VH-VL binders against Protein-tyrosine-phosphatase MKP1 (MKP1). Designs and how they scored, part 5

Target 1, 143 residues: Protein-tyrosine-phosphatase MKP1 (MKP1), of Arabidopsis thaliana (Mouse-ear cress) (q9c5s1r149to291)
Amino acid sequence: ECSKVADHIYVGGDAVAKDKSILKNNGITHILNCVGFICPEYFKSDFCYRSLWLQDSPSEDITSILYDVFDYFEDVREQSGRIFVHCCQGVSRSTSLVIAYLMWREGQSFDDAFQYVKSARGIADPNMGFACQLLQCQKRVHA

## First folded at step 4 (VH-VL; framework fv_unasnemab)

Design v54 (from v01 with heavy chain D31Y)
Fold by ESMFold2-Fast, scan of step 4:
Structure v54 (fold): chain C 143 residues (1-143), chain A 121 residues (1-121), chain B 107 residues (1-107)
Amino acid sequence: as target 1 above (143 residues)
Amino acid sequence: EVQLVESGGGLVQPGRSLRLSCTASGFTFGYYAMDWVRQAPGKGLEWVAEIRSKAYGGTTYYAESVKGRFTISRDDSKSIVYLQMNSLRTEDTALYYCTRERWLQYYFDYWGKGTTVTVSS
Amino acid sequence: DIQMTQSPSSVSASVGDRVTITCRASQSIRSYLNWYQQKPGKAPKLLIYAASSLQSGVPSRFSGSGSGTDFTLTISSLQPEDFASYFCQQSYSTPYTFGGGTKVEME
C-alpha cells in the first residue's frame, strides 16, 4: 500500500498517512501532504510535514508548486531522509508530483517517468489536466 | 528582474488605520508566499505577517503583537500584497518591508526598500 | 515562541580578518535558520538559507554551519563591503523570529 517509487520517495493514500507503524517501518522521516484541506498532519511530533491544498481536478494548477516540491524532495534526499507523499488515494495528486520530479531530476520524458511510477504503484493515474501540465513542462525543458 | 515596491506609509495618529501595498514584478507572483517584516528606528527586524499562495491554502499567519489588528491579503491578478493596519499604536512605528518567501525553508530571498509608518500624536 | 539569541552584539574588525557570529535557538529548529546582511539605510539581503546554503551571488567567503540549536555565520576574510549588521532568523515555525543582530564595524 505504501509504494517505494525511488530510494527516498514513497507514495500512498490517507490510510497509510494515518498508520504510524507503516510509516516508521519504512523509515519515513518527512511527509508531503497534498490534501491539507482534507487530512491533517497526523503525527507532527514524529515526522517533518509540508502540506499543499491540491484538488484532484483537471483545472488545478500544479505547475506553480513544482519547483517548491522538487526543492523539498532534494532537501530530504540530501539529509539521507525518506519522504512519504500522499493524497487521498495515492492515484493522481501525489503520483503527479513524483512523476514531475523524476522528469526534472533524471531528464526523463513524461511517459518514461509515468511508466516507472506505475511499475512501482499500479494504481498511479494522473488526471488529464495534470498530465497536460507535465507534458508542457517537458516541452519547456527541451525547447 | 525581481522587484518589490512598497507604498502607503505615512504619519498617522494612534488608533487610526493605514493600508500598505507592495507591487511585485519580474516573477510569477501567485506562486509565492509573501511576508511583511518591520524595523523600528535603530532596532532589529520583526516578522509581522505571512500569506501563502492559493496552492498552499492561501493561509495567513501573524505575529502576536499584531494579531486582531493587522490583516494581510493579496491580489494575484494585480501582483499586489497588502497589509491593512488597524488600531495603530506608537509601537507600530517602523520601516515596513515586503518580502518574497521560498516554500522549502521559508526564507526571504527578495526584499523591497520599505515604506515608513510613523504613529504619533 | 522560539527565541533567537545572537552574539556578539557588535564586533570591531579589520579587512582580512575572520569574523564569526553565533546564533542560538531556544529549542531545536533543525536546519531552518537563515542569515541576512543589512547595510545602513538599505534593505536586508539574504546571505545563507537552510543553515549552510549560500544564496546565489553571495561571495564564497561567507559560510554557515550548525543544526538544532547552535548556528554560526563565518566571514573567512573580511572585505570593506562587509561592514554591516547581520541577523539570523528561524523559519521552523511561526511566528518567525530574528536574532538581535550583530554589527560588524571597522576598527
Scores: ipSAE 0.006, ipTM 0.601, lowest interface PAE 9.4, mean pLDDT 88

Design v56 (from v01 with heavy chain A33W)
Fold by ESMFold2-Fast, scan of step 4:
Structure v56 (fold): chain C 143 residues (1-143), chain A 121 residues (1-121), chain B 107 residues (1-107)
Amino acid sequence: as target 1 above (143 residues)
Amino acid sequence: EVQLVESGGGLVQPGRSLRLSCTASGFTFGDYWMDWVRQAPGKGLEWVAEIRSKAYGGTTYYAESVKGRFTISRDDSKSIVYLQMNSLRTEDTALYYCTRERWLQYYFDYWGKGTTVTVSS
Amino acid sequence: DIQMTQSPSSVSASVGDRVTITCRASQSIRSYLNWYQQKPGKAPKLLIYAASSLQSGVPSRFSGSGSGTDFTLTISSLQPEDFASYFCQQSYSTPYTFGGGTKVEME
């Protein structure tokens, strides 16, 4: 259930988020909790937490927080850490943020990044609104 | 120019209540997390409370010493963060600073001059 | 809670001296460590964040190093305006905690 997407990024759901043994076994040092209104920061003394309140809804705005998320992923990478990104089932919210990061960092299209994440985690399926927002991000010029 | 101005401090008796305000200007207030940090006379710094922006849930966090007695809140339309202090104790006597915090690394890049709270009989 | 132990509590120094202040966390905080300067009657000022990143506008004579549990703030050549108190702070998790402070005094 805990899917390795990059050297420093792992994705999963609540079942993994509340299993300290799985997290420790995968060398996780940081956790991005995408569902702070549903899941608490289970092991604050063991991991560094950052939490977001993302609804799995096509109307949720993820575009406004993407660069904050990218900065956090880069911060973890620069510290030689490993981040576990999770939502309830690791299907839409958490995978959308990781897809966006790969698009930004690797210069990949949405389709390429999505297929890459899906190859590592077969259940990855961003909701329609998230997919649309990421496609719009693909078209933007970022200085 | 970023500016934070605290107000509401004063002399108050133990068991009473006091509300501190911090008015922010020079930045998009609603995008930032806000904190209160206090300093007792001649002592070091003690973090008191944090309130996150709406994009991060508007959640609140407190030091154990004030939990259940203090409430942090914000009014983004007025660019004000508040600290409601109930059941005040003599050990709450301190200079109270308002600080601006960024989500990612949790450092306090701007501080107000502080407002003094003295709890005594 | 994460406890921050800062040493020394005071140091006497002269202009031009190299001053070193240390901070130790009770558990690993990675690089989530900030340093603040406080002059008498003034609010604290951010000097360094993320253990080693110099805040904009802060003189280059200030530097930070360390990761995990052991951290150091160095002032390479002390100036008259540097006589002040210095505090470390961990930003790894709430409650955020500060070191006890170090007062840098004129010798």
Scores: ipSAE 0.015, ipTM 0.642, lowest interface PAE 6.6, mean pLDDT 89

Design v57 (from v01 with heavy chain D35S E50F)
Fold by ESMFold2-Fast, scan of step 4:
Formats: structure tokens, sequence, C-alpha cells
Structure v57 (fold): chain C 143 residues (1-143), chain A 121 residues (1-121), chain B 107 residues (1-107)
């Protein structure tokens, strides 16, 4: 349920977000909650939180928040921390943000980053609107 | 034409402060991350600090040798990046370069001529 | 931090020679390696990015190769304007780190 996607990034759903022992056992120090309007920050005294209010809808604008997300991931990396990124099921919202980060940090195509995330978490499946936005971000630099 | 022009260098005593500026022109400044890279006399290059574009959070990162003493900042309305240097040490003596980097491009394609900082009693 | 070890520190060469400079990272940086040229009294100039991509306007006699931990810059036929210092740099993670440099001098 709790999938290690990169050296400092783990992905899951609400079931893992509610389980302090799983989070502690994986060495998690920071949490990015993508569904603040559904899930609270369960363990504020144990972890550093950032919460977003993302709808799993093709019309949701994730492009406008990518820089905040990348900054948070980089801050965690520089502190030698580990971040747990979650939405309700760990399928679309959380995985889209991690795919975007890998595209940005590693210079990967959307397809390569998506396949890499899928290899670590088989249920990863960004909605079509998120995929289109990430492809547009890629084209801005490489077109 | 892309131009980066550094200023603010000079001779200062140990323990004092100095602020460097880099004025950019010829490109959309707000789209680029900016870095300071220094070079001690006769030595190699050392990355000092960078600041992300405002579109990507404007976050800052520092080399361990300057962390807590130096602060990088930017004014996108004026196309200027700054380096505030506090508690200067003799080992901070160097030519300081301003450089740029774009998202998904991880290299310094343009450098200014540099401004010299000498820390000596 | 990622350590970049560059060799040799200096090399004496003649016009027309093939010159190779190597750079080794303390851990894998994939292809996030850049090469810069610096002439005396001048700012560095980007030659190669992403290990092997030649920057626009840079002569084709310059080439880069390698991935992971081992990288090479090659000048196929040294010209008078190529006598300079060369630096590698990793951009895989912060802090960005540079190699110690290689000075290419006239024999």
Amino acid sequence: as target 1 above (143 residues)
Amino acid sequence: EVQLVESGGGLVQPGRSLRLSCTASGFTFGDYAMSWVRQAPGKGLEWVAFIRSKAYGGTTYYAESVKGRFTISRDDSKSIVYLQMNSLRTEDTALYYCTRERWLQYYFDYWGKGTTVTVSS
Amino acid sequence: DIQMTQSPSSVSASVGDRVTITCRASQSIRSYLNWYQQKPGKAPKLLIYAASSLQSGVPSRFSGSGSGTDFTLTISSLQPEDFASYFCQQSYSTPYTFGGGTKVEME
C-alpha cells in the first residue's frame, strides 16, 4: 500500500495516511496531503504537513501548484527526510504530482516518468486532464 | 541580447557585510532560476546559492560554506538578483558570477563578467 | 554532497592534438553533467550540457560522452583558441558541484 517511488518519496492512500506505525516504520518525516478537504492532517505533532485541495477531475488546475510541490520535495530531500504523498486511493492526484516532479528533476518525458511510477505502484493512473497538463509543461521547455 | 551585469563588490574587513546585485536584461527574468557562483583567485568554481523563479516558488538553496551568512533574493519587477553577504571571512574572497538556469534545463547558459569581493584587514 | 573529481589538473598540448579530459562523480548523476570553458580573465562559457549535447555556437570539435559516474570531454583537433581551463559540473542535485578544473596549455 505504501509504495516507495523514489529515494525520498513514498505514495499511498488515506488508509496509510491514518496509520502512524506504517509511516514511522518507513522513516517518513514529511507528508503532502493532496485532499485536505477530505482528510485532516492526522498526526501534526509527529510529522511536518503541507495540505492541498485537489479534485480528481480533468478540469482541476495542477499546473499552478507544481512549483510549491517541487519546492517542498526539494526541501525534504535537502534535509535527508522522506515524504509521504497521498490522496484518497493513491491513484491519480498524488501520483500526478510525483510524475511531474520526476519530469522536472530528472528531465524525463511524461511517458518515462509515468512508467517509472507505475513500476513502483501498479495502480498509478493520472486522470486525462492531469496527463494533458503535464505534457503541456514538457512542451513548454522542449518544443 | 541576454546580459547579466554584476555590481557591489569591493574591499571589506572580516566580519562586515556587503550586498551584490545582478541586473538582467534581454529575456523574461521571471522564468529563470538565478545562481551565484564564485571563484577564488587562481582557484576553481564554487556554486554559492540559487533562487528559483517566482513561478516555481522562489525557494532558495545555499552551499554549506555560506549557509546562515548569505541570503539570495530577487526583484522580478526590476530584473535583479541579490546576494546579501554577512559575517564575511577571508575565504569568501573571490570573483562572484551571476548565472541563469531554466526549468527542465539544468545548466548555466549565461554568466555575467563577475564582481570582485576582497575580504582583508 | 556529490564530489566531482576531474583529471588531469593540467595538460600540455600542441595545435592539432586530440585532448581528453575526464570527470568522475562520487555517485550516479545519470546524464546531468555540464562542461564549461574559461579563458584567462573571462567568465565561464557553456560548451556541453546533459553529458553529450553541444551548446549552440560551440565548434563540433568539442564532444562529451559518458553517463552515471564517468564522463569525458574530447577536443578532436586542438585550435589556438582552445587553450583555456575546463570545468565539469553536476546538476543532478543541490548543492551543485564542480570538478577542480583542467588547464590546457601550449607545449
Scores: ipSAE 0.000, ipTM 0.520, lowest interface PAE 13.3, mean pLDDT 86

Design v59 (from v01 with heavy chain A55S)
Fold by ESMFold2-Fast, scan of step 4:
Structure v59 (fold): chain C 143 residues (1-143), chain A 121 residues (1-121), chain B 107 residues (1-107)
Amino acid sequence: as target 1 above (143 residues)
Amino acid sequence: EVQLVESGGGLVQPGRSLRLSCTASGFTFGDYAMDWVRQAPGKGLEWVAEIRSKSYGGTTYYAESVKGRFTISRDDSKSIVYLQMNSLRTEDTALYYCTRERWLQYYFDYWGKGTTVTVSS
Amino acid sequence: DIQMTQSPSSVSASVGDRVTITCRASQSIRSYLNWYQQKPGKAPKLLIYAASSLQSGVPSRFSGSGSGTDFTLTISSLQPEDFASYFCQQSYSTPYTFGGGTKVEME
């Protein structure tokens, strides 16, 4: 469902994205829609939306957008907001972006950040290509 | 150095069509959303249309006043954004600016000089 | 659509004056408010984004403040090159909307 994975970051799927009551109950102010080509911005009058077109494919390049996503997460935090990040099921695309953010902000390894997110959202499972990209990001920082 | 150069404006009769072009240079065009903003003679600014980068869906957005008549598109290989304007009305008379937009906060950090569109009988 | 109400529509000022321009949104836009300057015959120039962030190259006499629905652009000590029109713009949601503008004229 709607999982709190960090202080100001929540993750879910399209079922939560369609449910204004759940979003408002969790104090959501901002939404990052990772699947704009599938899901519309359901409640534009109630939430601030930003949309991405991420394919859940090992060949999708998530590295190129990471700093834009980090800037957005930081902007939401500085406004004392709460962001809901979603894809179709909240398994791969949305969780990969949050894992990357925790690696950057907290200095965690991929494995530590992934297990942290997975403890908050049991179905979290980045696809192999995303995992590989994030592991490469980790190696560059530590080299 | 970032440059945006608009072209394609002119004088047309109501009901006709024009296609505006904006050629960009000095930055990685495909990473940015691009917008058209217009200004009627002696009036304020009106946002017209936006097209997002392919990474952000390539989605398009329009002001209600132009929806169904105008189409924004882009050619990343040529670093050009277009505005196809159909069924032109006298109230579409304006200077049309091409602008570059930063994802996230959606501010317009660079503007072209504009191209003038006059719709008159 | 989010309506932006800008005031005043014009102000007469002298070099050295503090000039304040206000902008009000019809609903909360948090900090997603930008300010632009436009001189006659020229394209608009970004001054401030995210309500209070000064664009690179813009003089420090320009500042922005506010959040939610009420925003202010301040020019602390007006210079001759500052006589221009100023526009606020919300970037919270499409359609993006501009205020009606404020013309700062020489007294």
Scores: ipSAE 0.289, ipTM 0.772, lowest interface PAE 3.9, mean pLDDT 90

Design v60 (from v01 with heavy chain Y56W)
Fold by ESMFold2-Fast, scan of step 4:
Structure v60 (fold): chain C 143 residues (1-143), chain A 121 residues (1-121), chain B 107 residues (1-107)
Amino acid sequence: as target 1 above (143 residues)
Amino acid sequence: EVQLVESGGGLVQPGRSLRLSCTASGFTFGDYAMDWVRQAPGKGLEWVAEIRSKAWGGTTYYAESVKGRFTISRDDSKSIVYLQMNSLRTEDTALYYCTRERWLQYYFDYWGKGTTVTVSS
Amino acid sequence: DIQMTQSPSSVSASVGDRVTITCRASQSIRSYLNWYQQKPGKAPKLLIYAASSLQSGVPSRFSGSGSGTDFTLTISSLQPEDFASYFCQQSYSTPYTFGGGTKVEME
């Protein structure tokens, strides 16, 4: 399922990433593939891609890539584009990055950003390690 | 206290233009999306237009019935949101409400008292 | 566009009654549904947002439920000040659309 989370941000899993019709119908221009080691960039001639090699593990360090991801989201927004962010099922990896972006962009707490994403995508569920990391950097992104 | 005060309504002939204003106070205006919602006499509510905060691109959205004719804009330094209405039709006759929208959940938590627009010959 | 069908159009009720109003979306809107109350000659007032969240200052006798396409507003024990019109609104996608309204009348 392709979930609109913000004006320029959509979240989903591999099933949507493989469906060019769904992506085109939602006006997607850019794709952030969080699972480059599992999923290829399916439609390189149709969309602008960036790929991350992000494991859904509590020990994965997502904080090291947050500002690069934020810069990409901002670039897409400034170009009036729409970005589709995906992992395998759109549950943990992709949703964690979007939650972090909303915390940074709107000054939201982790809980507020997470509940907002969950209202758009009911299956959103960052793993405990990602949740802890975002809570730890909450003060930094709101400084 | 949050206040929204609409002005600029009146009687106007079909095909003419009218500009509505909504002056906001009691909150950080620039942080909120603002909307216009109208209500024809004795009828229900119809959403007209939205303008997002500048932090979220200042993007504007319109109901199909007003696209190409109405323009929503904002002046954050004055805490005012505007609705420029061109090529007015009799079916645009309504009480026009200014609303504050809570971004990211898109609900209208405060409404002004409205300003009446009557389009007739 | 997402169409919102609200029922009933009107209901006659007495103080103390349990009143239920329903709203149906033409497609899934997740939990992006809001409820508003409007008294004659007054601006609408937000009651519930995100399907089930009670707005600050709104009495606990008001509650919302549902997700996807089917939503319900419940007034557990109707009070004199509750005789008004009620509107649902989807905020899932623009254009935002309202239900036709339900008038709760005294009988």
Scores: ipSAE 0.006, ipTM 0.525, lowest interface PAE 14.0, mean pLDDT 87

Design v61 (from v01 with heavy chain T59I)
Fold by ESMFold2-Fast, scan of step 4:
Structure v61 (fold): chain C 143 residues (1-143), chain A 121 residues (1-121), chain B 107 residues (1-107)
Amino acid sequence: as target 1 above (143 residues)
Amino acid sequence: EVQLVESGGGLVQPGRSLRLSCTASGFTFGDYAMDWVRQAPGKGLEWVAEIRSKAYGGITYYAESVKGRFTISRDDSKSIVYLQMNSLRTEDTALYYCTRERWLQYYFDYWGKGTTVTVSS
Amino acid sequence: DIQMTQSPSSVSASVGDRVTITCRASQSIRSYLNWYQQKPGKAPKLLIYAASSLQSGVPSRFSGSGSGTDFTLTISSLQPEDFASYFCQQSYSTPYTFGGGTKVEME
């Protein structure tokens, strides 16, 4: 349920976000809550929280926040921390941000980054709009 | 170039309401979170409220001392952030600063000159 | 809420002096600590963010250090324009909280 997708990045849903024991057992220090309008910051005294309001809709614009998210992931890595990224079920919103980060940091194609994340978390499935946005980001790098 | 101008302060009696405004210019207002920070005469700084950008949900946060009484809001088309203050107390007497917040580290990189609120009988 | 304890409350110093201000958090805030300068009658100005990152345009005589609960702001060689109040602020979690401030006064 709590999937390790990189050395410092873990992905899950609300069930894990509510479970302080699982979070502490995995050494989590930071949390990126992609659904702040649904899920509160459950353990503010234990973890550093940053929250987004991402709707799981093809019309949602994730491109405008990608570099802010990348900065947060890099900041956590530089501090030797571990970040837990979550939405409601860890299927689309949270996985899309991590896929984007791997594309940016590792120079991977969308397909390669998506398959990598899917190998760590089988239910990963970005919605069509998110996938299209990330493919457009890939095209700009390769053009 | 970046400028924040607060207005709406004044003298009000306890229990009354007052609305502060902060007009921003010189940057893409809708991309930034905005905060209100106050300072009582001769005292230190106290964070009051935050409103995130639309991309970050327009989520609001409040200091416990003002929760339920104050409401922060924004109008991105006019580049204005507001602070609606209800049920004012003498302890709310302060210079109120509008400030721009940078995401991730949540520091306040630009501040207005402030608007004075005095709550007294 | 995270309490920020700042010391000293005031310090008398002369131009050229090394000035050190300390800030302590009631719990670990990692590196989420910012420093501000406020001159009389003026709004605060950001000096340092993320404990040690110098804001653009701020002189290199200002430096920040620390992590977790203990943080320090250092002015290596005090200049006339540095006589002001200084405040630390934690940005680890809401509500954001400030230290009580330190007045750096002319000796």
Scores: ipSAE 0.133, ipTM 0.735, lowest interface PAE 5.1, mean pLDDT 89

Design v62 (from v01 with heavy chain Y61W)
Fold by ESMFold2-Fast, scan of step 4:
Structure v62 (fold): chain C 143 residues (1-143), chain A 121 residues (1-121), chain B 107 residues (1-107)
Amino acid sequence: as target 1 above (143 residues)
Amino acid sequence: EVQLVESGGGLVQPGRSLRLSCTASGFTFGDYAMDWVRQAPGKGLEWVAEIRSKAYGGTTWYAESVKGRFTISRDDSKSIVYLQMNSLRTEDTALYYCTRERWLQYYFDYWGKGTTVTVSS
Amino acid sequence: DIQMTQSPSSVSASVGDRVTITCRASQSIRSYLNWYQQKPGKAPKLLIYAASSLQSGVPSRFSGSGSGTDFTLTISSLQPEDFASYFCQQSYSTPYTFGGGTKVEME
């Protein structure tokens, strides 16, 4: 349920986001809430939060926030922290941001990053609009 | 402390090959992306190639001017990054720097002193 | 490829002067802009990364600003050791590209 994708990145849904025990047991220090309009920052005194208001829609623009998200992931890594990234079910919104980060950080193709994330979390499935945006981002950053 | 030492430069005729090496010390080499940057005599800086960490496949990237001719590679057990230069041209004449790349914003935080490559007939 | 236009190509200045160097990207690069200093016969040295972050050990008289396409490097009070060439570099997209350089010379 709480899937380790990288040394400092974990992915899940709202069920894990509500479970302080699971978060603490995985050593989580930071949380990126992709659905701030649905899910509150449940344990604000226990974890450092950033919240985004992302719709799981092909028309949602994730490209404009990617570098801010990457900066946050890098900040957590530099602090030897662990970040939990979540949306409602951990299928599209949260996994898309993590896929983008792996593409950016290691110069991976969308397909390679997606397969890697899918190997750690089998339900990972970015919506078509997010997939298209990430393919465009690959051309801009690592063409 | 962090040190990068380039070697393998020299005088070579057009069309020939040359391999540059950069020996790193003072950090966990395998965790970092490594780059080559060159500087022609009296000119500015030109990025040549990058090799990412092997944790994600060791992907490589090249400047258009060297694609198909140059190959960057690494040996993490020896802390060495290489630049294999084939089909050398006079415009490849430059001082070649080895650099360590920080993943935060992809900046070059440490540079070697460089090794000189002169391509002439 | 992203083109980096750096200006001026050279500037004559005196110790104590405020020196400003500009760099313009041909497209938005967010804050993926780094500044390097190079003294004659020496390798480049990182001064600023991510447009405005001062590298450890670099004097506070150096500062960077800007985002998107327009960036500046400022030396608030030029010191004798600051006479050198300065280069900007975009790290938004490969191929990474450098500006043409600015030589800061004694007046």
Scores: ipSAE 0.005, ipTM 0.518, lowest interface PAE 13.9, mean pLDDT 86

